VHH binders against Probable histidinol-phosphatase. Designs and how they scored, part 5

Target 1, 306 residues: Probable histidinol-phosphatase, of Schizosaccharomyces pombe (o14059)
Amino acid sequence: MPISSHSHSGQFCLHAQGKLEDVIQEAIQQGFQSFSFTEHTPRDRVEDLYPEELHLQPEDLFKTFDEYVNEARRLKQNYGDQINILIGAETEYIRPESVELLKSLNTKYNLDYFVGSVHHVNSIPIDFSPELWQKALQHVGNNPEQLFIDYFEHQYDLMQRLHPLVIGHFDLICLFAPEDAKEVFKNSKSVWELIQRNIKYAVSYGGIFEINTSAFRKGWKTAYPQQRLLELMVEQGAQLTLSDDSHGPHQVGLNYHLAKSYLDKCGITSLCMIEKGPDGNGTVVKNVTVDNVWSKFVGTNGITNT

## First folded at step 1 (VHH)

Design f6 (framework vhh_6fv0_2)
Fold by ESMFold2-Fast, scan of step 1:
Parts: structure tokens; sequence; C-alpha cells
Structure f6 (fold): chain B 306 residues (1-306), chain A 119 residues (1-119)
């Protein structure tokens, strides 16, 4: 009975595929017990549009998000008796002012939770392309240590001001890091002090870290976070959840067999499942065993991108 | 496993036309959005156009709207870019790209095809 705390569809995300309804139908078919819709939050400035969005205006992103919430609520009404559906959003933290937009979205839509993700450093995308990652590096004087410091400082600001329930793909900043920058990441005392601070802070407010299997389809040997970070999280008493970060029906549950091996290797026997509170109000977290999550799991529709 | 091979570039005069092709293999082509991106000398990658898996939705960079047309033939696993009314600023190495499916970015695999525009 698998779970996923983070997902997207091509209906509401330009780099994803398929309708939101197709995504939830696939989750039901695979025997998921819980599945969260967490489409990207809109942005309010033209300069914050990704290259694929240059044909759009910020108003279009807000319209898309409104359509997402309406469709997600319709699907929860229609399928909620077959699978536990949560309706949230994955944050875009582009600049400090982004948090006020995120708070206003929650006030307007009363979302179940946020996946607190950072996809930009100093307003420059770090997970869009290697070229943009290099632009982000140039912005900080070609100092990779400073780029990592800024990333975790942005993550910390987001954590302090929003208290997102789920911390999204903690070490995403490493996705396009070249080997020399990865060595800086491994060896920087300053960076690891910030990592420890951020983990401890999230633990203090009840934040949970996702084991995000999308890293496998991007060529990683592990899910996010990488093993050394996962071990640190466990040492600090962090709670963990599972996410496919699916970008279409074909990615629902993708590489969960690799995630099971990774969790087993790291000695992780418990995960968190997100659900509505006893009266259908509020969002609560309960512990589930890894064995229960993989019990009666049917698997993905057979499409792989790794 | 994923392979993308671009072709069709060349030298044209301003106002001329070229048709670029991208032969794809190693994935279910019709299930993926595809992109054309370009890189001019000493510049970063620049997005040019997007096409949905079915071909039903297309998007373009403002500077190429009305001049460029993206299309695909899913039976042949081939992506196309028809470029009309070419301008000197269109000169670049052109790449087709598969989406990264869980983050925003272009999975560029091929060597690209060079487009030069000069009198």
Amino acid sequence: as target 1 above (306 residues)
Amino acid sequence: QVQLQESGGGLVQPGGSLRLSCAASGFTFSDYWMYWVRQAPEKGLEWVSTISGSGGSTYYKDSVKGRFTVSRDNAKNTLYLQMNSLKPEDAAQYYCAKEYTDHWGYDVRGQGTQVTVSS
C-alpha cells in the first residue's frame, strides 16, 4: 500500500504529462493508500518565469493554480472513498517576498500542506539546466561554497516563515553540480553546519523530510537526500515520508523498488503518512512501517526514465 | 539509452528558411513533451519552442512567433522545427531536448545542428 506526498500532472505543469485524473487513477490502480496533489505555486513576476513559460504572463500561472485546486477538489470528491487524497502545493521560493505569496495562497485555498522546495538561488533556477546552474554560480563569484550556503539559507528562511510540513528534495542544489562543486559540498564545514541547522529546525516544528525517488530517474544511485544526508537526518531524529515526485501517470510509484532497497540499506523501518484529522479537519501525520508501505504494492505502469 | 540526433542546419541568407529534424530513440516518444533550444556563441542555452506529446499544444519564444513552427511525427519518432524568415540573431547551435520529467530543465543529448545566418 504505497504512499506519495509529492506529485505533478501535465494538466497544470508544462514539463509534466497527463491529466490530474489520470494520475490519481494510476495511483488507485497501483494500490496506493495515500496520494498528495502538490502542483507548483504560481509566481508574480515576469522575470521569474522559466524559459518554457516565456509565452505566459504571471496572471496565467495564478489562473492555472486556481484551475488545479478546483480540479483536485473535484477528484477528491469523486475518488476520496478509494484512496486518501491530500491537496497541497510545492513551493517556489524565488526571493524572500515569495513567502508572503505562499501565505496568501494558503489563506485563499486552505491547502492541506506545502512541500517546501527551493528551486532558485538568488532568484536564478538551479534545477532547470546545467547552464542556469552555472549562471547561479557566476552570480556568487564562481564560488560553489557560497552557492550552497545561499541555497540552505533560502531553505532556512522558507522553513522559519512557512513551516512547510514536508521538506522537498533537501539536496536538490546538487542535481547539476559538477564534480569539483560536489567535492566542495562534501568537505565544507560551513555548508554542513547549515545543513545540520536546517534539519534540526525542521524537526523542531514537526517537519518531515521526503525520500524523493525522482533522483533515481535523474541518474542518481539514491533518492533525495543522498545517503550521508539521510544518515544525518536519522541521527537527528527526523521523521521521513515517501514521494515519487511523479510528473505524469507513467511516473506514479516509479522506482519505488529502488527506494525500498535504499531504505533497507539505511536501516529505515518507519515512514510518515499524511492524512486528514479525526473530524476531517486539519492535517495529521501518522507512522507506518516500511513493510506496510510495500505490502500488496502493484508497481508502476512500466515506464522508466532512468 | 535516450538518444537524440539533430540535423538540417546550414548556412542561409537573412530571410531564408531551414527545416531542422531530431531523430529520437530509447523512450516512448509520444509520451513526452519535446523542446527546441539553442545556444549562440558565448551565450547560454535559450528556449525556442515546446510541443506536447500529442502535438496538440505548441509554444514559442516571442522573438520566433509567426516565423518558426514546431511539429512531430510520432510514428517516425521525429521532431521538426520549420524556420522561416531567419534573422542574424537566430544563428546558433540548435538542440532538441527531452524534458526532465520531475524538474524544469532540458535533457540535451545530441551534438546539435548549426544554423548560420549571413549575407
Scores: ipSAE 0.000, ipTM 0.167, lowest interface PAE 16.3, mean pLDDT 87

Design f7 (framework vhh_6fv0_2)
Fold by ESMFold2-Fast, scan of step 1:
Structure f7 (fold): chain B 306 residues (1-306), chain A 122 residues (1-122)
Amino acid sequence: as target 1 above (306 residues)
Amino acid sequence: QVQLQESGGGLVQPGGSLRLSCAASGFTFSSYAMYWVRQAPEKGLEWVSTISSSGSYTYYKDSVKGRFTVSRDNAKNTLYLQMNSLKPEDAAQYYCARSGTYWDEFSYSQYRGQGTQVTVSS
């Protein structure tokens, strides 16, 4: 009975594929017991548009997000009896002022939760391309230690001011890091202290860390977070959830067999499933065993024989 | 269905001790991390302590480290906070909360109890 706490569709994300309804139908077909819609939050400045969004205005992003929430609620009404559906959003923390926008979105839409993600350092995207990662590095004087420090400080500010339930792909900053920068990440005492602080802080407010399998399709040997960070999270008593970070129906549950191997290697036996609280109020976290999450991946569902 | 009932508060002199208890029902207590949070007069809600579901990991607000100890008895579905060397700054309404209570200062009231008042004065 697989779960995913983080997903996107091509209907509401320009670099994804397929309709939101196609994504949830695929999750149902694969036997998922819980699946969260978490489309990207809008941005209020032209300067904060991603390269693929430069033909749009910020107003268009807010319209798209409104359409997303409406469609997600329609799908929850139509499919909610077949699968547990949560309606959230993945944050865009571009600058400190971004948090006020995120709070206003929650006030307007009463979302089930946020995936608290940082995709920018000093307003420069760090997960779009190696070229933009290098631009972010140049912005801090070609000092990779400072880039990592700024990333985890942004993450900490987001954690302190929003308390996102799910911490998105914790070490995303490493995606386009060259080998010399990865060595700095590994050996910097300053960076390690910030990592420990951020993990401890999220644990303190009930934040849970996603095991995000998109790292595998991007060539990583682990999910996010990398093994030594996952080991630190376990040592600090962090609660973990599972996410495919799917960008279309074809990515639902993608590489979950690799995630199982990774969790087993790290001795992880429990994960968190997100659900609605009693009487449908609020959002709650429930522990599930890793064995129960993977119980359907061995072809025990007879519904997909063609 | 989640029910949390705090007790053990009261009036104590500076330097005194109190032990708070939280009786939990309506959920599988041993599966959730638990928190103690407090709200002092004229202040917002502040986090005090966290204990993992197993009880193996504990975390504390810097100002209470060495003075407060959080513990739990999963067989009895009870959470505890032992408060020693109490200071006037510790005076507050104390609440227990279940993990999954987050969102602007742990704002979902349905996941915390009604609280127990701690007063520190001489």
Scores: ipSAE 0.000, ipTM 0.173, lowest interface PAE 15.8, mean pLDDT 86

Design f8 (framework vhh_6fv0_2)
Fold by ESMFold2-Fast, scan of step 1:
Structure f8 (fold): chain B 306 residues (1-306), chain A 121 residues (1-121)
Amino acid sequence: as target 1 above (306 residues)
Amino acid sequence: QVQLQESGGGLVQPGGSLRLSCAASGFTFRSYAMYWVRQAPEKGLEWVSTISGSGGSTYYKDSVKGRFTVSRDNAKNTLYLQMNSLKPEDAAQYYCAKTYVYTRGWSYDYRGQGTQVTVSS
């Protein structure tokens, strides 16, 4: 009975596909026991629009998010008896001021939780394209160690000020890193001290780390986080959850069999499932076994993104 | 190795219909989800439709749902897009794509030159 703590739909995300209702119906068909809607948070500046959003205004992003929350609540009412549905959002941390916008969204919508993600370093997108990753590198004087330091400092600021329940794709900064930068990441004592600090801090407030399977469809041999980071998280007593980071119905549960192999290789036998409290109020975390998560799971058949 | 050849575009009046085709070669067609994407002048790439490898699951951009129908013939390695009730906003270069990378950025593995759809009175 699988779980996913992080997902998107084409109804509310321009680089995703399908309606939110199609996504939840697919999760139900695959036997998911828990599935979270976590569409992207809006941005309030024109300069923060992604390339696919340049025909929009910031006000359109806020309207889209409002429509998302309304639709998600309708779907939870209609399908909540068949599957545990959480309604959250994936953060956009573009600059320190972003956190105040995130707090205001939670005040307005009373979301179940945030997936705390960093997609920008010094306001430059680092998971959009290799070209933008190079622009982010150039911004820090072509010093890859500094780029990694800035990424984990942004992540730490987000953690300290928002306390997101789920830490999103911890090592996303490595997605478009060229081989020489990956070597710096592997060998930098300064970077790994920041990584250890951030893991310890998230553990201290009850944050859980997602095993995010989107890395597999992007050519990685592991989920996010890579094996060395996952091993460090386990050593630090971190709790883990599972996410497909699906961007449409055809990606629900995608590569979960690869995730199972990865978890087994690392000796991980338990994961966290997110659910509502006993009275239907508040968000709580429950431990589930890896065996339970893969029980009766049939996966996706005939659907692949490569 | 992978080859995609789009055809079937043309000029149509508002409310008219067109059927696009995409001939695929160089890969096991039935094993891959296929996509239709489009690009109009002054706009970025827009996803339009997805069909699973078996054809059992189809997904559509909200603005085309009920008007467009995606289908495939795995025996002929051909992908189709039936477009009905065409609107001026549908005018674009249409591409079929084998892979779609879902990340903050757009990435499609499309091997064709696309087929132009023009809607004017």
Scores: ipSAE 0.005, ipTM 0.221, lowest interface PAE 10.8, mean pLDDT 87

Design f9 (framework vhh_6fv0_2)
Fold by ESMFold2-Fast, scan of step 1:
Structure f9 (fold): chain B 306 residues (1-306), chain A 122 residues (1-122)
Amino acid sequence: as target 1 above (306 residues)
Amino acid sequence: QVQLQESGGGLVQPGGSLRLSCAASGFTFSSYGMYWVRQAPEKGLEWVSTINTGGGSTYYKDSVKGRFTVSRDNAKNTLYLQMNSLKPEDAAQYYCAKLWGSYKYTPSEDYRGQGTQVTVSS
């Protein structure tokens, strides 16, 4: 009875595939007990568009997000009796002013929660391509330590001002980091102190860290976060959830067997499931066992679900 | 080296027409979607139109739909923007650019030309 706290569809995300309804039908077919819709938040300036969005205007992103919320609510009405559906969004933190936009979206739509993600450092995308990661590095004087410091400072600002329930793919900044930069990440005392600060802060407001399996399909040997960081989170008393960060029906539950092995290796026996309160109001977190999450997980993705 | 060179701008009266051209070199033109953007004085950059690799799919800013037509000639490595029924609000520096965000290619920057000025009189 798996769970996913983070997902996307091709209907509302240009680098994903399939309809939102196809995604939820796949989750039901695989026996998911909980599944969250968390499409990307819109941006209000041309300068903040992703490279793939240069043919769009900011107004198009707001229209797409409105259509997303309407479709998600329709699907929750139609399928909510078969599976616990939450309607949220994955944040775009491009500049400090981004947080006010995120707050206004929550005021307008009354979202169940945010996946608090940082995809930009100094307004430059760091998870789009190795080339853009290098551009972000050049912007800070080719100093990888400074790039990591800026990433975790942006993450901290987002945490302090928004209190996102789920912390998205904590170490995403490492996705396109070359080996020499990874060595800096591992050995920098300054970076490690910021990592510890951010984990402790999120724990203090009830923030939950996602074990995000999309890292496996991107060539990682672990989910996000990498093992050293996951071990630190456990030491700090952090609560953990599970996310496939699916970008279409074909990615629902993808590599969850690898996630199970990773959790077992790290001695993790419980996860958090997100659901609505008893009266259908408010967002509530409850503990579930790892054994329960993987019980009766039949899936359609072959060996990755067995 | 990627090079984009716009031409065809000029001074035109309201209701007039202009055809902009963009000559591309330094990359495989037929492999990239292309788009037009414009910037008026003291305003931000505005997207105008996009055309896919083969020319079969086109997209337009709402305010130019029915008046502007984007097209391309892959044999000549050239992108075009036919502008009809021009309005004073269309006055801007016009730039062509190649699309980012391909799974098969992700450039480090937006490759944009020097631009061509469009002025609508009175």
Scores: ipSAE 0.000, ipTM 0.135, lowest interface PAE 15.5, mean pLDDT 85

Design m1 (framework vhh_7mjh_2)
Fold by ESMFold2-Fast, scan of step 1:
Structure m1 (fold): chain B 306 residues (1-306), chain A 120 residues (1-120)
Amino acid sequence: as target 1 above (306 residues)
Amino acid sequence: EVQLVESGGGLVQPGGSLRLSCAASGFTFSSYAMSWVRQAPGKGLEWIGRIYTSGSTSYNPSLKSLVTISRDNSKNTLYLQMNSLRAEDTATYYCARDYEGSWYDLFDYWGQGTTVTVSS
């Protein structure tokens, strides 16, 4: 009975597909026991709009988010007896001031949790295109070590000020890194110390690291995080959860068979599932076995990903 | 072996129109979203747009209504229709296989490219 702690729909995300209801119906059809809606948080400046959003205004993003929360709550009322539905959001940390916006969203909507993600370094997107990744690199004087340092410092600031329950795709900064930058990532003592600090800090407040399978569809041999980082997380006593980071019904549970192989290789036998408390008023974390998560799992649209 | 082969490039006059084709082989074409990307001489890559498996399209807003992407799954072929061409549209045009429903312009296979020169 699989789980996903991170998902999107085309109804509320321009680069995704399908209605939020289609996404949850697919999760139910595949036998999911828990599924979280975690659409992107809005941004308050025109300069922070992605290239796909240039026809919009920041006010449109806030309207979209409001519509998301309303639809998610309607779906939880209608389907919550068939599947555990959590209603959260995936953070956009563009600048330090972004955290105050995130806190205000939680005050307004009382979200179940945040997926704490960093998609920008020094306000420049690092997972949209190789060209924007290079622009982020140019901003720090073409020094890849500094780009990685800034990424993990942003992640740390987010962790310290928001305490997001789920840490989103920890090493996303590596997605468009060329081979020479990947060598810097592997060999920098400074970067490794920041990685250790951030993992230890999240563990200290009860943060849970997602095993995010979207890396497989992006050509990676592992989920996020890459193997060396996952091994470090295990050594640090980190709790782990599973996420498909689905961007439509067709991606619900995508590559979970590859994730199972990855977890088995790393000796991981336990994951965390996020639930509402017995009275429905609090968010709680429950340990589940890897064997239970894959029990009765039929795969994405009946297709085995190997 | 996955192969993408672009064709239809060449010399075109300013204000003219051109249709590029991309012939795909070695995979189930209908199961993948496909993109067009260009690179002007001495410049970086610029994403033009994509077409999803559903037939829906998404375009780079800076290119606005200048381009149309379409596909013919029965022929395993992707098309890029370009109208009102300007000198700044001079570039090598690439067909790429990508993932739909993603925050990124990520591609796992590229064609060799076809060159479009807009000059009088």
Scores: ipSAE 0.000, ipTM 0.135, lowest interface PAE 16.7, mean pLDDT 87

Design m10 (framework vhh_7mjh_2)
Fold by ESMFold2-Fast, scan of step 1:
Structure m10 (fold): chain B 306 residues (1-306), chain A 121 residues (1-121)
Amino acid sequence: as target 1 above (306 residues)
Amino acid sequence: EVQLVESGGGLVQPGGSLRLSCAASGFTFSRYWMSWVRQAPGKGLEWIGRIYSSGSTSYNPSLKSLVTISRDNSKNTLYLQMNSLRAEDTATYYCAKLYGSYKTPSYFDYWGQGTTVTVSS
């Protein structure tokens, strides 16, 4: 029975599709044993709006997030006996002050967990478009090593101050990197030392790294993280979870057959499932076998996974 | 009130060394990235380097062998060590708290008044 620790819906995300209820119904139909709602956290400045959000104000993002939490709780009440539903959020770390906003959201909503994601370097989006990735590169003097260093320093600050349970798409910074920048990523000793530091730190507080299958639909041959980084995580004793990072019902479980092949290639036989603790209190991590996750699974991409 | 106060500037002979300090107050210094930037007379701003909250540093490649940035979080102080000074290093030196957005033309905020370094005989 599959799991997903990271998802979105068009009801609460402008670049996604479908209602949150449609997403959970699809997960139930596919036999998911656990599914997490993890909508984007709001931002408090106009400067931090994505290009698709320029017609909105920051207050609109806070209202949307409030509506998200209310709908997620309604759906958990209605469907929680059929599937384990977790209600969390995916972080937006734009500047150091972002962490205080994230802490205040958790105080207000008592979220099950955060997917600790970094989508910006020096406040510039790095996963929205190749053009914005190039602006982020120009911002650091056209030095790709510096851009990677800044990305992992942002990630480290987020890890130290928030202790997010799930580390989101660890190497997202590589999504729009041209070949010369990928060469720097591969060969920089400084970047590799920061990667090792961040993995060891997350392991030290019980952080779990997601195997995020959205990389496949974006043209990657692996999930996030790429193979070299996944191998390092395994060597460092990291715990792993599975995420579809779905942006609508049609993406629930998308490319999970490719994820299975990737996990098998890397010798991974165990994953973590997130659930509520006894009597519904606290958030608990449970080991599940890869075989159990793929038991009786049939995906949405028209391909049988077993 | 956020304050950054640079000190340590002055007249230095070519080939000399100098250490600049920046005393920070009014914010949680240990949690912010800090940068050094300079402006030569009649020229634009030139970024020297930054230091992250972790203590890691990144430098302008043109200056990396000539400068070292460090911080003392217990004293809320940022430092810039400069060696082998040349006439071209004559400038007003500023420390800056890192702030940025893709909608703003400059990502440095909370600049100090600066401290002037003159390299001359």
Scores: ipSAE 0.000, ipTM 0.432, lowest interface PAE 11.0, mean pLDDT 87

Design m11 (framework vhh_7mjh_2)
Fold by ESMFold2-Fast, scan of step 1:
Structure m11 (fold): chain B 306 residues (1-306), chain A 120 residues (1-120)
Amino acid sequence: as target 1 above (306 residues)
Amino acid sequence: EVQLVESGGGLVQPGGSLRLSCAASGFTFSSYYMSWVRQAPGKGLEWIGRISYSGSTSYNPSLKSLVTISRDNSKNTLYLQMNSLRAEDTATYYCATWRGYSLYTSPDYWGQGTTVTVSS
């Protein structure tokens, strides 16, 4: 009975594929016990639009998010008896002021939870392209250590002010890092002190770290986070969840067989599943075994193979 | 380093069949969608189709009855079977993949191409 705490659809994300309904139908067909909708939060400035969004205005992003929440609630009403559906959002932390926007969205929509993600360093996207990653590096004087420091400081600010339940793809900053920058990441005491601080802080408020399988489809040998980070999280008693970070029905449960191998290699036997509270109030975390998550799971091929 | 190497092009008579191959290296081939795209002399790029990591295919409706895309993940190889070839199928054929997150964007990694010439 697999789970996913992080997903997107082409209906509400310009770089994803398929309708939100197609995504949930695929999760049901694969035997998922729990599946979360977590579309990206809108932005309120033109300068914060991604390159793919240059034809849009900020008002369009707010309209899209409103349409997302309405569709997600319709699908939860229609399919919630077949699968546990959570309705959340993946954060966009572009600048410190972004947190107030995130709080206002939660006040308006009463979201089940946030996936706390950082996709920008000093307002420059770091997971869109190698070219933009280099632009972010240039912004900090071509100092990779400073880029990593700024990333984890942004993550810490987000954690302190929002307390997101799920910490999204912890080491995303490494996605487009060239080999010389990866050596800096590996060997910087300053960076690893910030990493340890952030892990301890999230653990302290009940934050859950996602094992995000999208890293495999991006060419990584592990899920997010990489092995050294996952080992540190385990040492610090961190709770872990599983996410496909699917960008369409074809990616639901994608590479979960590789995730199982990775979890086994690291000695991880339990994961967290997210549910609604007993009377429909609040969001509750439940421990499940790794063996249970993979029981009766048909794998990345799914039943429909769409 | 990502490498895609197409092969199997050549001269074919009208009505004939041809099978193209694409050898992939430098990435986890079995985890990625693959596509075939062609470019006729003096024309723009034309989408042929794509295949998912698990073998599910999607084709350009104009080419659906003429082509079959398949893959062998154990050999890191993508295939394009073409039947009932016509002069207008003369083109350079490319295999391509998405190393990014979405199939809605154009593929971002392309091979060097293999040329198919359909004689009149």
Scores: ipSAE 0.000, ipTM 0.127, lowest interface PAE 16.9, mean pLDDT 87

Design m12 (framework vhh_7mjh_2)
Fold by ESMFold2-Fast, scan of step 1:
Structure m12 (fold): chain B 306 residues (1-306), chain A 123 residues (1-123)
Amino acid sequence: as target 1 above (306 residues)
Amino acid sequence: EVQLVESGGGLVQPGGSLRLSCAASGFTFDSYAMSWVRQAPGKGLEWIGRIYTSGSTSYNPSLKSLVTISRDNSKNTLYLQMNSLRAEDTATYYCARGDLYSEYWPGSTFDIWGQGTTVTVSS
């Protein structure tokens, strides 16, 4: 019975495909026991729009998010008896002031949880394109160590001020990093100390790290986080969850067979499933075994969308 | 009231050093990243650098070899150490609460500014 703590649809995300209802129907068809809707949070400044959103105004993003929450609640009423549905959001931490907007969204919508993600370093997108990653690097004087320091400091600020339940794709900053920058990431004592600090801090408030399988479809040999970081998380007593970070029905459960191999290689036998508390009150974390998550696979070699 | 007050500016000879201070009051200083920004006469704002709550620093690459930012949370004070000063470093120096002024994209914000302290580098 698979789970996913992080997903998107083309109905509410310009670079995704399909309706939110198509996404949940696919999860049900694949035998998911739990699936979270976590569309991107809106932004209140024109300068915080992604390149694909330049035809929009910030007001449009707030309207889209409102429509998302309404549709998600309708789908939870219609399908909640067949699958455990959580309604949350994936954060956009573009600048420190972003956190106040995130807090106001939670006050307004009473979301089940946040996936705490950082997609920008120094307000520059680092997972949109290699060209923008290079702009972020140029901004810090072509010093990869400084770029990594800034990324983990942004992540730490988000963790301290929001306490997101799920930590999104911990090492996303490495997605477009060239080999020389990856060597800096591996060998910098300063960067490693920030990584250890952030993991320890999240563990201290009950934060859960996602094993995010979107890394596989982007050409990685592991999920997020990479093996060295996952090993550190285990050593620090971190709780882990599983996410497909799907961007449409065709990506629900995508590459979960690779995730199973990765978890087995790292000796991970337990994951966290997020659910509503008894009588629908509050958000609760429950331990599940890796074997239970992968019971009743779709397909002989793991979970597939075909 | 929330305020930032800079001090330590003045006249300095080329090649000299200067340390600026910024006294913060009315807010929990150790919970905020802090920045230094300068403005030369008749020119726009130029971001110098920032210091995170952890003490980690980030600098404008064009200024990195010339400046050091530090903080003393027990005194609610931010510092800017400047070395090897040149005539082009003549500016009003501002302490600001906040992280980054990005010149690349999409920009950044500071919510509290000091009144500034003037540094004149002249022989």
Scores: ipSAE 0.012, ipTM 0.522, lowest interface PAE 8.2, mean pLDDT 88

Design m13 (framework vhh_7mjh_2)
Fold by ESMFold2-Fast, scan of step 1:
Structure m13 (fold): chain B 306 residues (1-306), chain A 118 residues (1-118)
Amino acid sequence: as target 1 above (306 residues)
Amino acid sequence: EVQLVESGGGLVQPGGSLRLSCAASGFTFSSYAMSWVRQAPGKGLEWIGRIWYSGSTSYNPSLKSLVTISRDNSKNTLYLQMNSLRAEDTATYYCAKDSYEYGLDSYWGQGTTVTVSS
């Protein structure tokens, strides 16, 4: 029975498709045992709007997030007996001050958890386009080692101040990295030390690393994180979860058969599933076997038992 | 008026190859995931695979080494390349447009028949 700890819908994300209800119905049809709604957190500055959002005001993002939480709670009431539903959000860490906004959202909405993601380095988007990735590189003097250092320092600041339960797509900074920058990433002792520090820190507070399958649909041979980093996480005793980072019903469970092969290759036999605690209080993490996650998984995205 | 017209079926010898086509009209082809499904005589539907609007593919693990799905958005056409055909590949092949309701694909054509025999 599959799980996903990270998802989006076109109802509340401009680059996604479909209604939130369509997404959960698809998860039920595929035999998911757990599925988390984790729409993007709003931003409070015009300069932090993505290119697709330039027709909006920050107030519109807060309105959309409010509507998201209300709809998610309605769906949990209606479908919660059929599937374990968590209601969270994926963070936007644009600048250090972003963390105070994230804390205020949790105070207002009492979210089940955050997917702690970094999509910006020095306030410049690094996963939107190759052109913006180059702009982020220019900002640090065309030094790719410094760009990677800044990325992992932002991630560490987020980890220290928010303690997000799920660490989102750990190595997203590599998505648009050209080959010469990827070589720097592989060979930099400074970058490797920061990676080790961040993994150890998240493990210390109970943070869980997502195996995020969206990397496959973006042309990667692995999920996030890449194999070398996943092997390091396993060596350091990190807990892992599974995420499709779906952007519509058509992406629910997408490429999970590739994720199974990747987990098997890395010797991973256990994953974490997130649940509400007894009486609906608090958030609890439960270990599940990889075999259980793929059990009764139907369709083209998973492994069938026949 | 969604229309899907499958073509390219016929009689082929064991070990041969065949490419099926699906001509799509009545919707923005490039915006939808597309699937191939088959039904052998006297058996249930078997999911072959899907190609997403983004171009990524997902296959039935039992068939992955034998088939390739591709699309040409400029021609509104979906393809299924089949290699190393065996008698058990004899079936009617259907092209399907992805649906968001309950995650199930919808069939719009009559299918195209493939017979593998010497």
Scores: ipSAE 0.000, ipTM 0.104, lowest interface PAE 20.5, mean pLDDT 86

